VH-VL binders against Ferredoxin-fold anticodon-binding domain-containing protein 1 (FDXACB1). Designs and how they scored, part 30

Target 1, 94 residues: Ferredoxin-fold anticodon-binding domain-containing protein 1 (FDXACB1), of Homo sapiens (Human) (q9brp7r531to624)
Amino acid sequence: LYPPCYVHDVSFWIDQKKGFDELEFHTVARAVSQDTIISIQFLSRFQHPKTQQVSLCYRLTYQTCDKALTQQQVASMQSQFRKEIQQHLYVIPR
Key: E = the ipSAE of ESMFold2; O = the ipSAE of OpenDDE; V2 = 0.75 times the mean of E and O plus 0.25 times the DockQ between their complexes.

## First folded at step 17 (VH-VL; framework fv_sotevtamab)

Design j4 (from k3 with light chain Q27R; at its last look DockQ between E and O 0.90; V2 from the best seeds 0.84)
Fold by ESMFold2, look of step 17:
Structure j4 (fold): chain C 94 residues (1-94), chain A 123 residues (1-123), chain B 112 residues (1-112)
Amino acid sequence: as target 1 above (94 residues)
Amino acid sequence: QVQLVQSGAEVKKPGATVKISCKVSGYTFTDYYMHWVQQAPGKGLEWMGRVDPDDGETRYDPKFQGRVTITADTSTDTAYMELSSLRSEDTAVYYCARDYYPDISYWRYFDYWGQGTLVTVSS
Amino acid sequence: DIVMTQSPDSLAVSLGERATINCKSSRSVLYSPDNKNYLAWYQQKPGQPPKLLIYYASTRESGVPDRFSGSGSGTDFTLTISSLQAEDVAVYYCQQYYGHPTFGQGTKLEQL
């Protein structure tokens, strides 16, 4: 069998004046997961009809070839990733 | 009628500090980031850093981190770039450049440039 | 850092002929949220600051003549001058703005 593969989505409001740095988003994802994130896929851009706030959604796929990840390890990485993007990217996770 | 007018050429000794001004007109200074770009003689363009004039947030290229300070004075609509511990390889033309505010991106392209300021570092 | 590599370093073209300048990035400069390539082209004439020609890889800046066009996607981009004029003698730079700005080394365009 292939190593376990975990998929988690992350969505967040951006600061439209500051803007969103997609390259830094990728950099933070790889650093926090120690490169176990093998895919980062943009899913959607949403503008709230009343507030005009913009939200982005990405899909993260976790997998490693040299050891099996547990669900708890991935959940921990995902939780830390949400904290790190808030700290580094002027975003508010949803 | 957007204009970016830089201060005049400077000659400096190694180890000194230079501060270049970039006065803007024809647009709202706080609506756009101001960038600084170095061009050494016979060389290409190298991004140094930027400032958001609205709140003073800065970002610097690691090559210049620790030696460069970029500021904005909204009372005079003037951006500044200060480069310390000057070396002979800092001899270059320095440009201020305005980015354009297109949508939701963090990084942008430069639609208007200052005339450039030659800084010569000579021992 | 995203490395931008231009080719050729220097190019000589006869008046009225087509000039093509290539730019390659070390990674994709496609910004997913708006699906646009974050690539710009600048012209720099002797003694002048750079002048924006093209942004989003293929969109001409206001006042730029129709003979200038940009194309490409992902990592491979070109600037084309369909019919060279004497005033087009300059150095041309590509620049990505997907990450912090980096420029190609420049391409010097001369009149044969």
Scores: ipSAE 0.803, ipTM 0.902, lowest interface PAE 0.6, mean pLDDT 91
Fold by OpenDDE, look of step 17:
Structure j4 (fold): chain C 94 residues (1-94), chain A 123 residues (1-123), chain B 112 residues (1-112)
Amino acid sequence: as target 1 above (94 residues)
Amino acid sequence: QVQLVQSGAEVKKPGATVKISCKVSGYTFTDYYMHWVQQAPGKGLEWMGRVDPDDGETRYDPKFQGRVTITADTSTDTAYMELSSLRSEDTAVYYCARDYYPDISYWRYFDYWGQGTLVTVSS
Amino acid sequence: DIVMTQSPDSLAVSLGERATINCKSSRSVLYSPDNKNYLAWYQQKPGQPPKLLIYYASTRESGVPDRFSGSGSGTDFTLTISSLQAEDVAVYYCQQYYGHPTFGQGTKLEQL
């Protein structure tokens, strides 16, 4: 028996001038998830053909064994994560 | 050619403040971050912080947070590092260093360095 | 902070011989968006500022002799001088830039 796993993807535009702080991205993810994120996987990089803006996509996997974790809780944490990365990183969630 | 030229050596008393400059030439000042690195005598390199000359945004190492102020004057293409409440442990050579922009990276490595400025703190 | 640890602290090598300096990071410095190791190597001679030798763990800076090479990935990196020259006597530092910049403690390379 395994506790349920919840997977959410997050995509965002980066500020090419400032760059993307992946380390801080991981730190913020673990903080807002209260350490329920067990995996952060880079999925893809996309550059818009017209605007030349760059976007990144990551997959976050949530799971915990010591407490109940529901889909609603994870959804809430994911929403908060999107807000936090916009505030702490030079990114724009999409 | 890219050049970073720093101000001359300083001698200060404990508790004083020192401000050293780094004047650049050979490139567009606002296109690159300027970093400051401390090196105590016979010791290694310690990153202090950086400034984006374009908008003045700064980042500091927590060790120096509260005592260090890094600024940039785009009218003179000069970066500054001010260190207050000087201690004997602040005796060191301080370098300005230009970073190079890696692919969409936030943090950088340093391709050009100033000649260094010796700051001596003694009673 | 990502802690960088070099080994050895000092090294004496005969002219023409291989010099090897190791650098370990407390955390992986592999940057996912471009799949590169954010690790640089510098050379510092007495009275001079550091000089960039290698970036992205294995890419030589322009003007750096071919005898200098960088290798490694993740947390373990190596700077190699294939054939030591007299002008290579210096202190060498590794630096990660995955997080805010941190340097190794330095390795003093002397001529044996």
Scores: ipSAE 0.826, ipTM 0.938, lowest interface PAE 0.6, mean pLDDT 95
ESMFold2 (binder alone), look of step 17: mean pLDDT 91; pTM 0.933

Design j5 (from k3 with light chain Y97H; at its last look DockQ between E and O 0.72; V2 from the best seeds 0.00; counts 0 for: pae O 3.5 > 2)
Fold by ESMFold2, look of step 17:
Structure j5 (fold): chain C 94 residues (1-94), chain A 123 residues (1-123), chain B 112 residues (1-112)
Amino acid sequence: as target 1 above (94 residues)
Amino acid sequence: QVQLVQSGAEVKKPGATVKISCKVSGYTFTDYYMHWVQQAPGKGLEWMGRVDPDDGETRYDPKFQGRVTITADTSTDTAYMELSSLRSEDTAVYYCARDYYPDISYWRYFDYWGQGTLVTVSS
Amino acid sequence: DIVMTQSPDSLAVSLGERATINCKSSQSVLYSPDNKNYLAWYQQKPGQPPKLLIYYASTRESGVPDRFSGSGSGTDFTLTISSLQAEDVAVYYCQQHYGHPTFGQGTKLEQL
């Protein structure tokens, strides 16, 4: 009746000098998921009390209307997404 | 006192290359991005690209990709912008501008600018 | 690219009167991690480089008179000069840095 919907969070440390490009983050998410990510929600910002490092957390919602996504497909997309943001956005996944 | 001092005006023929310098003083050169901005006569501002002087990483506007090269020399605290295959529409004032980095966020804005360098491209 | 569109292209205002310049972005410039609009305003006088006036849409840069104010959010932004002074005659640019920097086409402010 309704296509499956998967929710996964991603969190990572940013490089405060380089900054975090949220527009590029959205672009990478669309590209890696072939547009099956339908929502990207910022959840939280955390500053580590000892190191002063900053981490961000986003919630990704995967869904498609024309084909059923499987948990395995979404897990693969999520894994690739974590790799791509590390390569392109100056982040270290948590 | 922060200063960005650019090289002098240039007159070039079509097809030539120009390289403009921007020497900084009054701050740690490797702590801030250096941007380059074009302003054609009587026109607005167009971002060309930037360099991180700490590691040499660059980004360019697609309009200039392939013709612009932005570099930084940390031994002289000088940034450079090189524009090749010059055309008459490249006649403009070129500015270097420092990118302020607040210690907690991505936001950047141009708080200090060079005096500008006029490049004239004519036969 | 995020396209920035200013209106009007030029504006004539009498000394002591209010000037209003609008800027619209083709997409939101609100940065989620700090909940700030990444929009700046610059003033440029002839033969001079641009000068930063406003950042985060509404925060005045140090040394900028309080007659300058910025407002707006998301995609629609306004620069207001509450009481025009002769030294305020200039071209004004909005600029976003949510993505790579882009500028509006400029608004020429003249004394009526």
Scores: ipSAE 0.577, ipTM 0.854, lowest interface PAE 1.5, mean pLDDT 90
Fold by OpenDDE, look of step 17:
Structure j5 (fold): chain C 94 residues (1-94), chain A 123 residues (1-123), chain B 112 residues (1-112)
Amino acid sequence: as target 1 above (94 residues)
Amino acid sequence: QVQLVQSGAEVKKPGATVKISCKVSGYTFTDYYMHWVQQAPGKGLEWMGRVDPDDGETRYDPKFQGRVTITADTSTDTAYMELSSLRSEDTAVYYCARDYYPDISYWRYFDYWGQGTLVTVSS
Amino acid sequence: DIVMTQSPDSLAVSLGERATINCKSSQSVLYSPDNKNYLAWYQQKPGQPPKLLIYYASTRESGVPDRFSGSGSGTDFTLTISSLQAEDVAVYYCQQHYGHPTFGQGTKLEQL
């Protein structure tokens, strides 16, 4: 038996003045997910043609074999993650 | 031309506080982070922290957290580093170094440095 | 914190010969959003502040001679001086700026 995995994407605008700390982004992800995130993949960078604002998109994969992990639990963690990166990092979720 | 000019050498007793300055010219002060780096005699470079002169936001290395205060005065284009509860091991040359606001990352390299300020802590 | 480790601690090279300094990071300093390695090299001479030589692992700072070059990716990096000059005698430091800045312990380059 292979434990189920759940995939969620997250996109957010960055503050180009303050910058984006990818290392801290990963740290927050692991903390919020209680170490159930097994993969964080950078997907794309988008720059708005008019405003020139920059956004980033990441794919997060959740999986664990030592405890139950449901889709609802992952959704909750993803929601909390969006909140945490907005508060801890200089980003605005899309 | 970009210049970072630091205040002169300091001699302090253990337990005292030292505050050194870094006055900039030749560029817009608020467009660059200002960092402080410690270098003990004959030793390597150690990052202490930085300030965003635009809003005063700071970050510190945990080693110095609680003892170091980094500030910026935009009216005089001067950054400051205050280190309290001085110890003999704080004897070192301290450098200010600028870091341009990056497009993506919080951190960049240091392209201009002050000449350094020697702080000697001795009883 | 990302730990930077240089090798060797000291190096003696004859004039005109190649000097090679290595730097290893405890974790990758490759930044995904721009696919750049956030690794810089500095030169420091006695009584002077560090001088920026290389940034983003391989880009030379303006005014830096062509004999200086940086290479590597991820966790392993190298600073190369193709032909050592007398004025190149100094201590060299690598520095990562992926996280908050950390420096290697330095490599003392002397003339043999």
Scores: ipSAE 0.065, ipTM 0.764, lowest interface PAE 3.5, mean pLDDT 91
ESMFold2 (binder alone), look of step 17: mean pLDDT 91; pTM 0.923

Design j6 (from k3 with light chain Y38F; at its last look DockQ between E and O 0.93; V2 from the best seeds 0.66)
Fold by ESMFold2, look of step 17:
Structure j6 (fold): chain C 94 residues (1-94), chain A 123 residues (1-123), chain B 112 residues (1-112)
Amino acid sequence: as target 1 above (94 residues)
Amino acid sequence: QVQLVQSGAEVKKPGATVKISCKVSGYTFTDYYMHWVQQAPGKGLEWMGRVDPDDGETRYDPKFQGRVTITADTSTDTAYMELSSLRSEDTAVYYCARDYYPDISYWRYFDYWGQGTLVTVSS
Amino acid sequence: DIVMTQSPDSLAVSLGERATINCKSSQSVLYSPDNKNFLAWYQQKPGQPPKLLIYYASTRESGVPDRFSGSGSGTDFTLTISSLQAEDVAVYYCQQYYGHPTFGQGTKLEQL
């Protein structure tokens, strides 16, 4: 058995004074996806050479064993996740 | 020279409220978060919460949520921790501690600590 | 919460001998953006506040003697005092800062 697997990357600017809470990022991801996100991989850290702003990029993998996810369901979860991190993690999604 | 100077020892009855001050000097108060840590007799260190002095934003440990209020007064460079509905289990030394800002992390370690304030809750 | 467990709870070591204190976290404290373990060690002498010794698991704070060293990764960490001095008699705490701060229960180091 292999249910469909969906991969989406999320990148965002952080508030360097407030800082980035990676543990909370994981917690929010799993909460809004109802645990359908099975993998969260850190991909890159970028510092803009002129503004000194820092951007982070993570790869999210959505999958479940007991019910098939649709592309629309995953897109909805990804959209909600982008809103939630902006509200709670002091980030600006890109 | 960074210094965190706390208010003096307090003796309180159960049900009362205590408010401890932590006056800072030797650095820009609004550049660093201020944390409060409890150490009960014979117990280890327990994080209570923190404040960002720049905007007043706070985070609290669930164990203390609802009873603790942490504030900062930038006009006097002083942080405060108020603990209400005191119980005998709250008898402890309370420390203020400055976090250090080494990079982009949200949570940090503590490089400077106040001298501690003993609060005794009895009878 | 990330639970920090130290071992042993206490130990006695002769002057000049090696002391080893272990700390285990209930989950990884590796902060991906920096690739650093968010683990600190503190020393607390009687009647004094804690004093920072080590951060990032292995980096000594300024002014901390070379006999103090930290090692480990992920969930398993060690504080080592290579040659115990009388002034090293204290309680030692590990602390993670990957999530909201939590401390180990402490390890009391005594002179044998």
Scores: ipSAE 0.782, ipTM 0.899, lowest interface PAE 0.7, mean pLDDT 91
Fold by OpenDDE, look of step 17:
Structure j6 (fold): chain C 94 residues (1-94), chain A 123 residues (1-123), chain B 112 residues (1-112)
Amino acid sequence: as target 1 above (94 residues)
Amino acid sequence: QVQLVQSGAEVKKPGATVKISCKVSGYTFTDYYMHWVQQAPGKGLEWMGRVDPDDGETRYDPKFQGRVTITADTSTDTAYMELSSLRSEDTAVYYCARDYYPDISYWRYFDYWGQGTLVTVSS
Amino acid sequence: DIVMTQSPDSLAVSLGERATINCKSSQSVLYSPDNKNFLAWYQQKPGQPPKLLIYYASTRESGVPDRFSGSGSGTDFTLTISSLQAEDVAVYYCQQYYGHPTFGQGTKLEQL
């Protein structure tokens, strides 16, 4: 009886002058997910060949054993996470 | 060459406010954050906060939040640090420090420093 | 806040000998997007501001002598002076910039 695991990727453009606060990124993720995120993995860095803008991609894994976690709940948290990082960090979700 | 020149030593009473300046030269003021660091006599370094001279955005350490105000005047290439409700514990040398921002880092290290300004708080 | 702890608090080393200063962070300061450790080392002499020596844990700032080197990753870092010179007597600080900047308490390096 292994609790269900949900995986979602998130990509966003960064402000190269302001920079990207990875620590705060993790903090916001844990807060929004109510500590159901068990893994945050950096996947890739992309630089637009024409505009030279930089984007980052992370993989978030959701899982909990102390309460029920549904796909819909995770989707909602992921959506909220995208909103929060845009408001709290200098990033623009892709 | 890059230079950060701070205002002179200050002597204040408890409860007073002090405002020290940091004038820069040798680089574009608005391209780099300006940070302020406190160092009590014989003690270590404590980050107080920073300002983005380009848009005036600030970040403060919670320890100083509410008492410290960091500003930047782009017309004179000068950063300021104002500390209110001074206490004896605020007696320290205060440094302005330019950060160097690498590729995509948010927080920074400091490549150039002012000479420091001694603030003495005494009754 | 990320807490930085240096060891030892003070160190006396003979001229020409190796000096080793350690720095530990309360959490990893490895920045995933760049795969770099957000860790810097500073030297401070009496009456002077800190001077940047090392950044990204192991990259030496321009003008810094080769005898200074930084190593480590994650939470454990080391500043090494391979052969102590008289002008190296100072207080050394580590600083992380993974979170908002925090410094170690400093290590006083004296000549034995």
Scores: ipSAE 0.366, ipTM 0.839, lowest interface PAE 1.6, mean pLDDT 93
ESMFold2 (binder alone), look of step 17: mean pLDDT 91; pTM 0.930

## First folded at step 18 (VH-VL; framework fv_sotevtamab)

Design g1 (from v5 with heavy chain V51I; at its last look DockQ between E and O 0.96; V2 from the best seeds 0.84)
Fold by ESMFold2, look of step 18:
Structure g1 (fold): chain C 94 residues (1-94), chain A 123 residues (1-123), chain B 112 residues (1-112)
Amino acid sequence: as target 1 above (94 residues)
Amino acid sequence: QVQLVQSGAEVKKPGATVKISCKVSGYTFTDYYMHWVQQAPGKGLEWMGRIDPDDGETKYDPKFQGRVTITADTSTDTAYMELSSLRSEDTAVYYCARDYYPDISYWRYFDYWGQGTLVTVSS
Amino acid sequence: DIVMTQSPDSLAVSLGERATINCKSSQSVLYSPDNKNYLAWYQQKPGQPPKLLIYYASTRESGVPDRFSGSGSGTDFTLTISSLQAEDVAVYYCQQYYGHPTFGQGTKLEQL
């Protein structure tokens, strides 16, 4: 029996002057999920044609070998992750 | 042209504090982060921390956190690094270094360095 | 911390000969948003600050002679001096900037 996994994308605007710390992004993701996020995949970089603002999109894959994850647990981790990156990184989630 | 000019050599006793200045010219001080790097005799380069002169935000290497304070004075275009509770192992050359502003990355490489400031800690 | 390990610690090379310095990172330094390796090389002569040679692993800084080249990807990187000149005698450092900066221990290049 294969453990279930959940996939959620995160998109956010960055502060181009401050810059985006991808290593810290990974660190925050794993800390918030207690290593339940097993994969973080960069998907795309978008520059808004009018404002010139840059957004990034990452795909997060949640899975455990412990007890089965529930959708509610994953939703809580995803919500907290969005909050944490706003606090620790210079990003605004989309 | 871009220049980073540091204050002169210092001789200190253990337990003292040193404050090194780094005055910049030839660019807008608040547009680039300023870093401090330690080089002990016969040892390599070790990053200590950095400041964003625009808003005063700092980051420090855990090895130095608690003893290092990095500040910036935008009225004089000068960054400062203060190292307290000096030990003999703090004998080193200290560099200020400007990071380059390449794209969207938070961390960057160093395109301009100060001449270095020798701090000697001895009894 | 991303640990940077250089090899060799020192080498001696005759004028006009090729010098090769290796640098290995403890994890990938590839920055996904621009798909570039965040690795730099510096040259340091006695009594002088480090001087930037290479960034993005292989891009030469302005004014750096073309005998200096960088290569590698992910975790394994190389600085090559194709034909050593007397002025190239120095200590060379690699540095990653994917995370907070860390440097290799340095490689002392001497004239044989």
Scores: ipSAE 0.778, ipTM 0.897, lowest interface PAE 0.7, mean pLDDT 91
Fold by OpenDDE, look of step 18:
Structure g1 (fold): chain C 94 residues (1-94), chain A 123 residues (1-123), chain B 112 residues (1-112)
Amino acid sequence: as target 1 above (94 residues)
Amino acid sequence: QVQLVQSGAEVKKPGATVKISCKVSGYTFTDYYMHWVQQAPGKGLEWMGRIDPDDGETKYDPKFQGRVTITADTSTDTAYMELSSLRSEDTAVYYCARDYYPDISYWRYFDYWGQGTLVTVSS
Amino acid sequence: DIVMTQSPDSLAVSLGERATINCKSSQSVLYSPDNKNYLAWYQQKPGQPPKLLIYYASTRESGVPDRFSGSGSGTDFTLTISSLQAEDVAVYYCQQYYGHPTFGQGTKLEQL
């Protein structure tokens, strides 16, 4: 009897001048997910060879044992997360 | 050489407003954020806020939010810090400080500082 | 806010001896995208603004003598002066910039 675990990756371009607020990124993730995110893992940093723009990729793991968590619910939260980071952070989801 | 030159000492009454200037030279004003840091007598350093002189975007510490206004005049390469509703505990030396961002950090450290401006608030 | 706590509050060291100042953060200041600790050290002498000594926990700012070194990772950091000089008498501050900037309370280094 172990609750299901859902994993989603998120990638986004950052504004190199403004910088990327990783702490705020975590805060927004926890808020949007209603604390169902149990892990946020940095995966990779990519720099575009032509434009020199930088993108980051994180892995978000969703899991909860106190209530039912469905694939659809997680997908919805992931979608909202992408919107939130675009609005509150200087990032552009990929 | 990089220089940050602040305006002179101020003496204010409680409830008044003070506005300190920080004129820069030796670098492109709009390429770096300008921060303001408070240091009460014999105390440590407290970050107040910062401005991006390029677009005027500001961030403030919640402790000062609502009372502090940071502005920048790109025509004179001067940053300003205005603190309103002054109280005795606002008595402090205020520093402007340029940040440096070697990579992709959002928050930063400070490589050049103004000489400081003493603001004394007393009745 | 990330709280920075230095230890000790004051320290007296003889000339030529090693001085060690510690700094703890309430949470990790390791920045994942570049795997660096967002921690800086400053020196402040009376009547002067702070002077940047170290950034990224262990990188010396240009012009800073080799006797100054920074170490540590995550939440525990140390500033070391290998051989104290008279001009090193000052207050030292650590500062994190993983979140909105916060400083340690300062460590007063005096000559014994």
Scores: ipSAE 0.828, ipTM 0.937, lowest interface PAE 0.6, mean pLDDT 95
ESMFold2 (binder alone), look of step 18: mean pLDDT 91; pTM 0.931

